# VH-VL binders against p93756r25to151, part 16

Target 1, 127 residues: p93756r25to151
Amino acid sequence: EIQLGSKLVVGENTLWVSNNGDFALGFFNPPGLLNRFSIGIWFNSNSIPYDQRKVVWVAGAGVVVSDNSSYFELTRNGELVLFDSLLGVPVWNSKTNRFSVSSALLRDDGNLVLLKDREEIVWQSFG

## First folded at step 5 (VH-VL)

Design e9 (framework fv_lumrotatug)
Fold by ESMFold2-Fast, scan of step 5:
Structure e9 (fold): chain C 127 residues (1-127), chain A 122 residues (1-122), chain B 107 residues (1-107)
Amino acid sequence: as target 1 above (127 residues)
Amino acid sequence: QVQLQESGPGLVKPSETLSLTCTVSGGSISSYSIHWLRQPPGKGLEWIGVIYYSGSTDYNPSLKSRVTISKDTSKSQVSLKLSSVTAADTAVYYCARGDYEFWTGYRPFDYWGQGTLVTVSS
Amino acid sequence: EIVMTQSPPTLSLSPGERVTLSCRASQSVSDYLVWYQQKPGQAPRLLISGASTRATSIPARFSGSGSGTDYTLTISSLQPEDFAVYYCQQYDNWPLTFGQGTKVEIK
C-alpha cells in the first residue's frame, strides 16, 4: 500500500509494485522521445524482452517531464500529481482532493486505485 | 564487448540506391538503438537516422525522403538504404549504438563501427 | 533544429599546454551535451556526456563544464595523443546535431 506523501523521482529509478510483483508503476521513456519521461504501469517481468514490454496505462496520455528531479507523488491532500521540476509546475493530476483519499494500491491486475478508509475505491486508472 | 561493423559496396553509381549493413556482436539489437551517421571527406559529422529497440525509426529531415533503416534481429543486422544518390552522398558511413533505455532515455554513442567509405561516381 | 557552434575552428598548441574548447547551442540543451574525439582515419570516441561526466577509460586531464547554451571542454595538459578533432553534440531534442569541430594541431 502506497501511503500519502509517497513519491517516485525520475532520477531514483524507484517503482511502486503490486503485491504479487506482476505489475510496476514508475517513470519510463516513451519511444521516439529524448530524455522525456511519462508515468505508466507495465507488466513487471524480466522474462519479457525489452522491446516487447507493454505499458498498460499512462497518466495524462501525452504528458511528459524533462529532468531527473521531476516526481510523481500521492500528496497529503489525496491527489496523484506529476510535477515537472524544470518548469516548476504540475503537468498532470488526478483531481481527487475532495475524495477523502487515505492511500493508493497498485492491484495485482495492474489497476492503480485510490482508496477511502483503506477499502473503498474512489478513483482508478482503468476506466 | 559490443562490436559494430559496417559493410557494403565502396562504389555506387549516381541515381542508384546505396545499401549498407551494420552487423552487431556481443549484444542484442533488441536492447538498444542503432544509429547511422556519415562524414564527407574533410567535413564534420551528420546524423542520418535511428532504429529503436522497438523497431520504430526516426530520420534526419534533410534526408527523410531518401532514407530507410530496418533491422533483422535474427541476424543481428541493421540496414541503411539511401535512394537516388549523388556525388554529395560520398562519405564515410558509420553505425553507432545509442544507449536508449526504457527508464533512463537516450544516452550518447558509446560504441561505433570502424566506418565504411562509399564513393558515388560513374 | 538546434544549431551547435564550436570555436575556435583550429588551435595550434604544444604538448603540456592547457586547452579550452567552446561549444554553443542555439537554445538550452539542459546539459544533454556530448564531447567526442576523432583522430585521422578513426571513428569518433566518446569523451564526456551529460556535459561533465567522463566516459570510462577517459584520462582525468579531460573535463567538461557549462550549462544552458554554453559549454567547454578542457584538457589540462595536452599530450601528444590528444592532437585530434573534437566535436560537441546535443541530445536534448531530435534531430541530433553536431558542432562543426575544433581541430587541435601541433604548433
Scores: ipSAE 0.070, ipTM 0.665, lowest interface PAE 4.7, mean pLDDT 87

Design f1 (framework fv_lumrotatug)
Fold by ESMFold2-Fast, scan of step 5:
Structure f1 (fold): chain C 127 residues (1-127), chain A 122 residues (1-122), chain B 107 residues (1-107)
Amino acid sequence: as target 1 above (127 residues)
Amino acid sequence: QVQLQESGPGLVKPSETLSLTCTVSGFSLSSYSIHWLRQPPGKGLEWIGVIYYSGSTYYNPSLKSRVTISKDTSKSQVSLKLSSVTAADTAVYYCARGDYDFWSGYRPFDYWGQGTLVTVSS
Amino acid sequence: EIVMTQSPPTLSLSPGERVTLSCRASQSVSDYLVWYQQKPGQAPRLLISGASTRATSIPARFSGSGSGTDYTLTISSLQPEDFAVYYCQQYDSYPLTFGQGTKVEIK
């Protein structure tokens, strides 16, 4: 379970992982882009070449950040925010600030969910 | 020992296809990307394109309609083909090792071939 | 594409002198800038990446600095083997682009 205030920062190569380890959420460089980073969820297997990994979700339909201090955060007001540190602005957010989000969970099926009272799904990565 | 070596015809006639091979040793094409670059005599460097470890390619938009990069991993070889050449394509052609990974992105060229001169002339 | 401009085109110096070479990008390259050294008849050699990180085996006399659009390569005390052409390159975005080079030649 991912707590409010948790961050992933470009270049730190840290991941949020499902309980069974089958899915990972993190920054990646989309194939063909230089030093541009998307946040996404993929099937977590080191046997598959990176540009052929099954990416099941990407924040903002492929929105990118360019700076190595950019981050993805579950904020204390309950939003998932992709922040571009070079521009100094969020380039994508979940817009869930009024949903009383208590935590996030990357489910074993690859679905990222935001939870109210640690049990009620109030937002999910699927549209 | 990491090595890259370009080879191919040194003379190509206008309108023909320029074909070069880069042979690598000391590393696997399954783990690294290879870029092609060129340098006309007395001028600066121009990037042509890349083939990633996965086999995916990306080309300089100025050359995209004329350029194809491919590889044969079993032979440790990367091929460059540039069609419809003119005198402006006369240059020393280089292959260089790059590293582009899913997490960290592009890394600069750490090893280069010695280069091969291709002259386009009738 | 991002245009890279180097200055001066040529620099005539004696061994032992300090050298400063400039590289300017048409837009910010966010420190995704690399310096190469090229001697006649040879392929370029990687010197500095990420604007300021010296490559393996490169002597401490080479240093890089700068940010945004303006970058500098410094050689603190020029050695005989340092006479060469120096190129800067951005790797912020495709296509990769290079400056036209600065030739450091013997006075």
Scores: ipSAE 0.123, ipTM 0.709, lowest interface PAE 4.8, mean pLDDT 88

Design f2 (framework fv_lumrotatug)
Fold by ESMFold2-Fast, scan of step 5:
Structure f2 (fold): chain C 127 residues (1-127), chain A 122 residues (1-122), chain B 107 residues (1-107)
Amino acid sequence: as target 1 above (127 residues)
Amino acid sequence: QVQLQESGPGLVKPSETLSLTCTVSGFSLSSYSIHWLRQPPGKGLEWIGYIYYSGSTYYNPSLKSRVTISKDTSKSQVSLKLSSVTAADTAVYYCARGDYEFWTGYRPFDYWGQGTLVTVSS
Amino acid sequence: EIVMTQSPPTLSLSPGERVTLSCRASQSVSDYLVWYQQKPGQAPRLLISGASTRATSIPARFSGSGSGTDYTLTISSLQPEDFAVYYCQQYDSYPYTFGQGTKVEIK
């Protein structure tokens, strides 16, 4: 489980990975777009060239950040936020601040979920 | 160990197609991108385009209608073709290695070939 | 396209001197900025990437700084082997573009 306050930062190359290792969530450079980064979920394989990888979900279709200090955070208020550090503003938000989110989980089927009381799904990427 | 070497005719006639080959050693074209650049005598550098390890290409819009980059991974070779050449295409042509990481994007050119002078003249 | 402007065009210096080279982009390049060194008859050599990260085997006397549109390359104490043309390049957006170079030559 991903705890409140957890961040992924473009320059740190960190990932959130499903329990079975089949899926990863992180920043990626969309094919054909120079040094711009989206947050997404993909099948986790080191052998597949980037332009052949299947990205199953992308936050805010078409939203990108360009600075390597930009980040994706599960805030202490229970929101998933994509923050552009160059612009100094959030460019995408799950808008779940009223859902009493306790944690996030990248499920073994690739679905990112926000949980209340560690069990109840109150938001999901595949929705 | 990592080396890139440009080769091809040093003289090309106006209106013909300029054809160059970049032969690499010490790494696989299945893992790196190759860029083509040029430098007219006494002038600065111009980026022409590149081919990713996956085979995807991108070209400088100023040259896109005339340029084709392709590769033969089994021969460790990348080719550049530039059609309809004029005297303005006279330059030293370089190939350079680019590195791309799925999660971090493009890296700068870490290794370059020595360059090959192509003169466009009848 | 992003236009890169380098200044000055030429610097005539003696060994031991401190030198600063300027590179300005027509719009922000978000620190996706590289410095290359080129000696006569040779291909460019990577010096600094990401505006301030020194490449492997590059001496500590070379340093890069700046952000947004304004960047500098500094050589703290010029050595005889440092006489060359220096180019900046942005890799923030397509097409990749270079400055016209600053020639550092012996006085």
Scores: ipSAE 0.013, ipTM 0.616, lowest interface PAE 7.8, mean pLDDT 86

Design f3 (framework fv_lumrotatug)
Fold by ESMFold2-Fast, scan of step 5:
Structure f3 (fold): chain C 127 residues (1-127), chain A 122 residues (1-122), chain B 107 residues (1-107)
Amino acid sequence: as target 1 above (127 residues)
Amino acid sequence: QVQLQESGPGLVKPSETLSLTCTVSGYSISSYSIHWLRQPPGKGLEWIGVIYYSGRTDYNPSLKSRVTISKDTSKSQVSLKLSSVTAADTAVYYCARGDYDFWSGYRPFDYWGQGTLVTVSS
Amino acid sequence: EIVMTQSPPTLSLSPGERVTLSCRASQSVSDYLVWYQQKPGQAPRLLISGASTRATSIPARFSGSGSGTDYTLTISSLQPEDFAVYYCQQYDSWPLTFGQGTKVEIK
């Protein structure tokens, strides 16, 4: 369970992982782009080279940041925010500030969910 | 010690295919990307393309229709083929080691081969 | 593609002099800029990456600066072994591109 205030930073190789370890959420350099980073979810297998891993979800479906200090945060007001440190602005937001989010969870099926009262799903990455 | 060394014919005739090999020692080519670059006499450097540790390739758009890069991991070799050569392809050809990280992107070339001169003439 | 322009093409200098080499990009390269040194008959040698980070064995007299589209390489006190051609390269976007080089030669 991912607590409010939790953050992933480009270049740190930190990941949010599902309980069974099958899925990971983190920054990656999308194929064909040089020094551009997206936030995504993929099947977390060491037997598959990183540039061939299937990314099953991407925040903003193509939004990138270009700075190693850029970050993805579950903010204290309950939003998932992708922040570009070079531009100094968020480039993507879940827009869940009115949903009373208490935590996030990357489920074992790869679905990232935002929870109210640590139980009710109020937002999800899967469509 | 990490070493890269280019080899191949020093003379290629116009319209033929230029074939070069980069032989790697001191590390596994399945762990790093290998780039090909060239430098015409008295001119600057031009990037040709890359083969990633996974075997995927990217090419300079200006050369993409004529270039193929491949590797043989069992021989620790990366090959460059450039088809339909002309006098404009005369250059010193280099292979160089790149580090591509899924999480942090491209890193500059840390090791280069010594270069091999290829002259295109009849 | 991003076009890299270096100036001047040639500098004729004496040992001990301060040298400043310029590199300009046709669009911002966000500090994803490398400097290489090349001596006749040799492959290029990595000097500086990320616009300002010296490679491990590179003397402190070499420094890089700049941002956006405008970058400089400075040699604070030129040594005899520093006479060479210097190239800048961007790695902000594909394809990788290089400047045409600045030749630093003995006066």
Scores: ipSAE 0.274, ipTM 0.734, lowest interface PAE 3.0, mean pLDDT 88

Design t1 (framework fv_gimsilumab)
Fold by ESMFold2-Fast, scan of step 5:
Structure t1 (fold): chain C 127 residues (1-127), chain A 123 residues (1-123), chain B 107 residues (1-107)
Amino acid sequence: as target 1 above (127 residues)
Amino acid sequence: EVQLVESGGGLVQPGGSLRLSCAASGFTFSSYSMHWLRQVPGKGPVWVSRIYSDGSSTTYADSVRGRFTISRDNANNTLFLQMNSLRADDTALYFCARGDYEFWTGYRPFDYWGQGTPVTVSS
Amino acid sequence: EIVLTQSPVTLSVSPGERVTLSCRASQSVSDYLAWYQQKLGQGPRLLIYGASTRATDIPARFSGSGSETEFTLTISSLQSEDFAVYYCQQYDSYPLTFGQGTKLEIK
């Protein structure tokens, strides 16, 4: 479970992973772009070469950030935000600030969900 | 050791075609994007084209777009550049170079280059 | 496209001297700048990337600095093997571009 205030930063190469380890959520460099990073979910398999992993979901359908200090955050007001630190602006937002989000979970099926009272799904990536 | 060996260059007339090859060894070829660059003696290198590690994405310099096609054969560790409608200003030594490896870290500069294959477009 | 301008074009120096080479970009490239060394009959050799990170097996006498539009490559004590042409390259955006080069020649 991902708590409010949790961040992924481009330059830290950190991931959120499903309980069984089958899926990972993190920054990746989309094919054909230089120093531009998207947030996505992929199957986290040891049998697949690192840069050939298949992405099953991307926040904002091709939205990118620049700069190693850019981040993806589950904010304290319950939003998933992709922030471009070079531009100083959020470039994508789940817009869930009125949904009473208490946590996020990357499910074992690869679906990222936002939960109310730790059990009710109020937003999901596979929608 | 990492090695990149270009071949296929030669003398060709304006409007002609050539296919360049780059044989890669010493690393997992399918895990790296690859590039073609060219250089005229006494001048700096000029970037020509890029292909993503699995062949799914290509990028070209404006001067060669529509005339050159980059491709790769990951089963045989070979990079190709098909050059059509060649012009006198395409005359150069052509290099292949290894590109980015890391999925999340983004682009890396060219850490390995071949020795180059010469292309001369002349009547 | 981003234009990189190197200075000086040619520098005549003696072994043991400190050498500084400059590279100026027509617009900001952040720190996405690399330096290469090229000797006659060879492909370029990566020296520095990320403006200041030394590549594998590159001697400590080579150092890079700068950001945005102004960059410098320094060779603290020039060795006989260092006489070559040096190029800067930006990798902020496509198309990838190189400077015109600085040639180091023996005095």
Scores: ipSAE 0.075, ipTM 0.692, lowest interface PAE 5.3, mean pLDDT 88

Design t2 (framework fv_gimsilumab)
Fold by ESMFold2-Fast, scan of step 5:
Parts: C-alpha cells; structure tokens; sequence
Structure t2 (fold): chain C 127 residues (1-127), chain A 123 residues (1-123), chain B 107 residues (1-107)
C-alpha cells in the first residue's frame, strides 16, 4: 500500500507497482513534448516489447508538468496531486480531501484506488 | 542491428530544392521520434528538425522554418526532409538520428545516427 | 537558445593519462546533458546521457558528472582509440544545441 505523504518525483527511478508487478504507475513523456511529463499507468512486463507498451490511464486527461522536482503525491489530506514545481502550482488533483482517505493501492488489474480505513474504495482511476 | 542510411544530397543552386531520405532498419520505426541534424566540416552538429512517432507533431530550427518540411512514411520505415528555397548557408552534411521512444520518462538523446548525405548550395 | 561552451578547445595528451573535458551551459539544463564522440568521416557516437549515465557498450573509463550549468566528461585512462572530437549537447529545451567541441590529439 501507498501511504499518505508518498511521492513520485520527475527524474527519479521510482514507480508505484501492483502487488504482482503487472502494472506500474509513474511519469512518462507524452508525444510531441520535450521534457514534459504526465502521470500514467501501464502494463509493466518484461515479456512485452518496449514498442508494444501502452499507457492505460493518465491523470487529468494528460496534463503535463515540467522537470525540476515536479511530483505526484498522495497528500496527508488524502488527495492525489500532480504539482508543477517550476510553476509552483498543482495542475491536477483528485479532489478527495473530504473522503477520509487512509491509503492508495495500485491493484493487480491496473486500477489505482483510494481507500478509507484501508478497505473501502472511495475513488478510483478506472470507471 | 539499428541502421539509418541517408540519401538525396547533392549540388544545387541557391533558391533550388532537394528532398533527403533516411531509410531505417533494425527497430520499430513507428515507435520513435526522428530528427534531422546538419554539420559543417570543423564545427559541431546543428539540430534542424524533429517529427514525433506518428507524424502529427513537427518542430523546426528558426533558420529553416517555412522552407524545410520533415515527414515520415511509417509503412516503409522512411524519414524525409523536403528542402526548399535553399541558401548557401544550408551547405552541410545532413544526418538523420533516432530520438526518444515517446511514452517513457525523460528524453533520450540521439543514440543512433546515419553516415550523412552531403548538400552543397552553390552557383 | 541555450549556448554550450566547451573547454579546452584542444587538448594534447598521451595514452594512459586522465582526461577531463568541461561543458558550461548559459542557463540551467538540469541533468539533460549528453556527450558524444566523433571520429573523422563518421557520425557522432553517444557516450553519456542524463549527465552521468553511460550509453550501451560504452567502456567504464568514460564517466560524466555535473548538473544545472557545469558538466564534466572524464576518461580515466586514455586509450589510443579515444583520440577524437567530443561534443556536449543539451536536451532541456528547443532548439537542441551542441557545444563547439573539444579535440583530443596525441601529444
């Protein structure tokens, strides 16, 4: 489980991965942009050739951040926030501050969920 | 084995046109951004243009914008540079180079280059 | 555009020596800095990217360091095949730019 306060920072070799390792969540560079990054989920398997890997979900319909320590965080207030450190503002958030979020989990099916009391799903990346 | 082979260079008069080609093999061409660069003997490379994996986005150096057009044919693994209104200062050896795989963090610089095709613009 | 200035312009050295090449950027490029080797009649060969990551099949004697505006390429024990021109390149922002090069020649 992903604890409150956990961050992914642009340029670090950090990912949130599902328990079985089948899915990863992290930063990626969208087409047509240089050193601009989105947060997404993809199928994370060594058996899948690089050219066949696809992002299955992306935060905020593909909003981007610059480098320079931009980050994706599960805040202590229970929000998922994508923060652009160069602009000094969040560019996307889950708006779950009222949901009593205790943790996040990237499920083995690729669904990112926010949990209340570590068991009740109160928000999810997939429909 | 990754290979990039340029062709189409030659001697042309100022105001003329040339079309350069770059034949790619040994990788999934449609998954990578591609670039054109040029170099004058004794000087460093100069970036000219970039095209993303599916050709929907292109970018150009200011000195060539409006005169050069980058394009690609993913079915035949070929990159093109259409050069119009050529000037004496466009004289250089032209390289194609492989750019980043579009989906993953960070820009990977030019990991493979061709041998270059010479372009001379002279009366 | 971001200007990269390399020093020295030419360096005369003997095999076995430790070689240090510098690259300075006119503004911060974070760690989006690459180093290339170019031999006469050939296209450039990628040595280092991300300021310090060795490219595939590059010998361990090549190492990169630095961040922001100051970068260094080090060859710990120069081999005869290392005599070439070395270029730094930033890929922080468009237009992509290269330094003017450092030529390594036999002393």
Amino acid sequence: as target 1 above (127 residues)
Amino acid sequence: EVQLVESGGGLVQPGGSLRLSCAASGFTFSSYAMHWLRQVPGKGPVWVSRINYDGSYTTYADSVRGRFTISRDNANNTLFLQMNSLRADDTALYFCARGDYEFWTGYRPFDYWGQGTPVTVSS
Amino acid sequence: EIVLTQSPVTLSVSPGERVTLSCRASQSVSDYLAWYQQKLGQGPRLLIYGASTRATDIPARFSGSGSETEFTLTISSLQSEDFAVYYCQQYDSYPLTFGQGTKLEIK
Scores: ipSAE 0.005, ipTM 0.570, lowest interface PAE 10.1, mean pLDDT 86

Design t3 (framework fv_gevokizumab)
Fold by ESMFold2-Fast, scan of step 5:
Structure t3 (fold): chain C 127 residues (1-127), chain A 124 residues (1-124), chain B 107 residues (1-107)
Amino acid sequence: as target 1 above (127 residues)
Amino acid sequence: QVQLQESGPGLVKPSQTLSLTCSFSGFSLSTSGVGVGWIRQPSGKGLEWLAHIYWSGDKSYNPSLKSRLTISKDTSKNQVSLKITSVTAADTAVYFCARGDYEFWTGYRPFDYWGQGTLVTVSS
Amino acid sequence: DIQMTQSTSSLSASVGDRVTITCRASQDISDYLSWYQQKPGKAVKLLIYAASTLQSGVPSRFSGSGSGTDYTLTISSLQQEDFATYFCQQYDSYPLTFGQGTKLEIK
């Protein structure tokens, strides 16, 4: 499980991974955009070159950030936030600050969920 | 050790097609993240990017020259080729190939290894 | 297209000098800037990328700084082998564009 305060930063080779390792969530550079980054979920297989990995979900329907210090965070107040550090503003968030989020989980089916009391799904990426 | 080497005709007549080949070793275009581009430099002038090709087969071209440029690769031979049609004296330059990678996590990486360059003169 | 301008096409300096070469982009390039060194008869060499990150194997006397539109390459104590032409390049967007180059000449 992904704890409150957990953070992914553009340019770091870090991922949030499902329990069985089948799916990964992280930053990627969308095709056709030079040095612009989205948050997405893809099937995580090192036998498939990353340029051919199918992205199954993208935060904000393709919202991008523009620099290497930008980040994706599960904040202390229970929101998933994509923050553009150059602009100094969040460009996307889950808007879950009133949902009593305790943690996040990338499920083995690729669905990112926010959990209340570590059990109840109060938000999900699929929908 | 990573090495790139350009080869070209040396002399081309105006209106003909210029064909250039970049041969390389120490890396493969079958490797995810790898790309190779072409850059040229007229005598006493600056560098001009021409085209880029990636391991995936994706290509990008300088828009000012796109109608005259074709970039291709032969992964099994470790070669990238560039063709420029309808050449004029303005195409006289040293032509370089260089490795310019793309990493899924960090995006585009600048040209880290270059060939020595091959001089092409366009004259009658 | 993003225009890259280096403030001078040539600089004269002596061994031991601190040398500064500047590069200006026509728009914000978010630190996506590299510096290259070109010597006659040698392959072009990448010195710095992401505005300030030193390429492996490059001497520590080279450093890069700047943000937004204005960037600087500094050589803190010039050595004989540093007399060369230096180019900046943006990789924020296609087409990739270079500065016109600054030739560093012996005084």
Scores: ipSAE 0.015, ipTM 0.649, lowest interface PAE 6.1, mean pLDDT 87

Design t4 (framework fv_disitamab)
Fold by ESMFold2-Fast, scan of step 5:
Structure t4 (fold): chain C 127 residues (1-127), chain A 123 residues (1-123), chain B 105 residues (1-105)
Amino acid sequence: as target 1 above (127 residues)
Amino acid sequence: EVQLVQSGAEVKKPGATVKISCKVSGYTFTDYSIHWVQQAPGKGLEWMGRINPYSGGTYYNQKFKDKATITADKSTDTAYMELSSLRSEDTAVYFCARGDYEFWTGYRPFDYWGQGTLVTVSS
Amino acid sequence: DIQMTQSPSSVSASVGDRVTITCKASQSISDYVAWYQQKPGKAPKLLIYAASSLQSGVPSRFSGSGSGTDFTLTISSLQPEDFATYYCQQYDSYTFGGGTKVEIK
């Protein structure tokens, strides 16, 4: 379970992972681009052969950030925000600030969900 | 600075086994795949296989499946390639190279290479 | 399996010449193409990745182009240190081209 205020920063080697370890959420370097980073969900390469590693979801249809201090945050007001630190602007957000989000969860099926009161899905990456 | 340092040249008899090492420094060993490439004398480059040092998972070029065994030792930041049942046709320089970043899903070229290890097989 | 067909096998050139080397993939590989330079007795050195991106520290006279199946490496004004063998590679499943030796004319 991912708490409000949690961040992933491009320059840190950290991921949010599903409980069974099958899926990872984090920054990745889109094919064909160097020094540009998207946020996405993929089959965790440690559990899945490399030829089956594929991104199953990307935020904002593959919007990118441009430096190592850029971040993806579950903000304290309940939004998922992708922030480009070089440009000084958010490039994508979930727009869930009025949904009473209490936490996020990367489910074992790869679906990233925002939860109200620990159980009610108020936003999801799938659909 | 990133470095891949390979073990020294080997001279072997037909039928022998040889194990080549590739010690890495300047980055986190478990974050990047290590690949092995064969270059016969006066010939081009041929990919042999790869290992994910974190999981130990390997993938081989079909041509080398029964010849080469690739392993990794996390405690020493070293990848290995073992060649069995050596024949004169195995005489070549063998290179290790750094490839995919396990943390990133995008495919990557080989950005750093070992200096190469010459294996000579002769009677 | 993807085959990379590289041409020519060798080219004789003089300092200041424009040199072009081509690679053809047997199937579409998007832009997962790298170019390497190898000097005698040395390991290959990465020059170009993602078909057209110049590796940091590589002189701007080197450029890459192409997408899909047809790819080209260009050296706009050959220097003495550029006499070497050049290899293309697709890095979706790691096949090298046969190499092009750039020789003194």
Scores: ipSAE 0.000, ipTM 0.552, lowest interface PAE 11.0, mean pLDDT 86

Design t5 (framework fv_rilvegostomig_arm2)
Fold by ESMFold2-Fast, scan of step 5:
Structure t5 (fold): chain C 127 residues (1-127), chain A 123 residues (1-123), chain B 110 residues (1-110)
Amino acid sequence: as target 1 above (127 residues)
Amino acid sequence: QVQLVESGGGVVQPGRSLRLSCAASGFTFSSYSMHWVRQAPGKGLEWVAVISYDGSNKYYADSVKGRFTISRDNSKNTLYLQMNSLRAEDTAVYYCARGDYEFWTGYRPFDYWGQGTTVTVSS
Amino acid sequence: QSVLTQPPSASGTPGQRVTISCSGSSSNIGSDYVNWYQQLPGTAPKLLIYSNNQRPSGVPDRFSGSQSGTSASLAISGLQSEDEADYFCAAWDDSLSGYVLGGGTQLTVL
């Protein structure tokens, strides 16, 4: 379970992983772009070469950030934010500040969910 | 496996033009970005230009903007650098280098290099 | 003039650990991944480290990279005589819309 205030930073190459390890959420470089990164979810299988893995979800239909200090954060207000540190602006936001979000979870089926009271799904990536 | 072979270098006078070629083999040329990087005698490396896999995007070092043109012919697996208005400061070994996209870690510039071709600009 | 700053030389003895620094700014190393290249005398450069700390196949684990803020480092442990070469760092620069490289560090194995 992902706590409020948790971040993924482009330059750290860190991931949020489902409990069974089948799915990963993190930054990737979209095809055709040189130094731009999107946040997405993919099937995290060692039997599939990295260059052949497919993203099953991307934030904002593939919006990108520009630098290695950019981050994806579950904010203390309960929002998922993709922040471009070079431009100094958020480029995507879940807009869930009114949903009483307590945590996030990358489910074993690849669905990223935001939870109220750690049990009620109030937002999901697959919606 | 991957092989890059530069050609077209030579001795030219200032103000003249020269076209370099880079013949690629051992990989699907049309799927990779390509770069030119140069090295003046006894000096360090200087990036010159890049061209996207399909030729639609190009970037140049400030020192060559307006004088050099990068291009490619994917049907011939060949990269080009058209060098106009040559200056003594353009004297260098010119390397062809490949760039690769990696899903997890981003772009890998200059993952394979050719042997280089020498350009000498002198009067 | 190089945009990224490296020491012009470095030296060590066999078995020693040597570190080569690369200093930049927020528009290059502070914004993008650092790559390292090894150039043996009279040869073309070879990719040694990419994306700050990744090794291509065939590069021994004695070579490692790191990045912090606007600086990066290449570390060579268990130094060997065949490591004697020029080492270059490179990164994309957002202000210039192009790649920038360090001036190179000539490593001498004493």
Scores: ipSAE 0.007, ipTM 0.579, lowest interface PAE 10.4, mean pLDDT 86

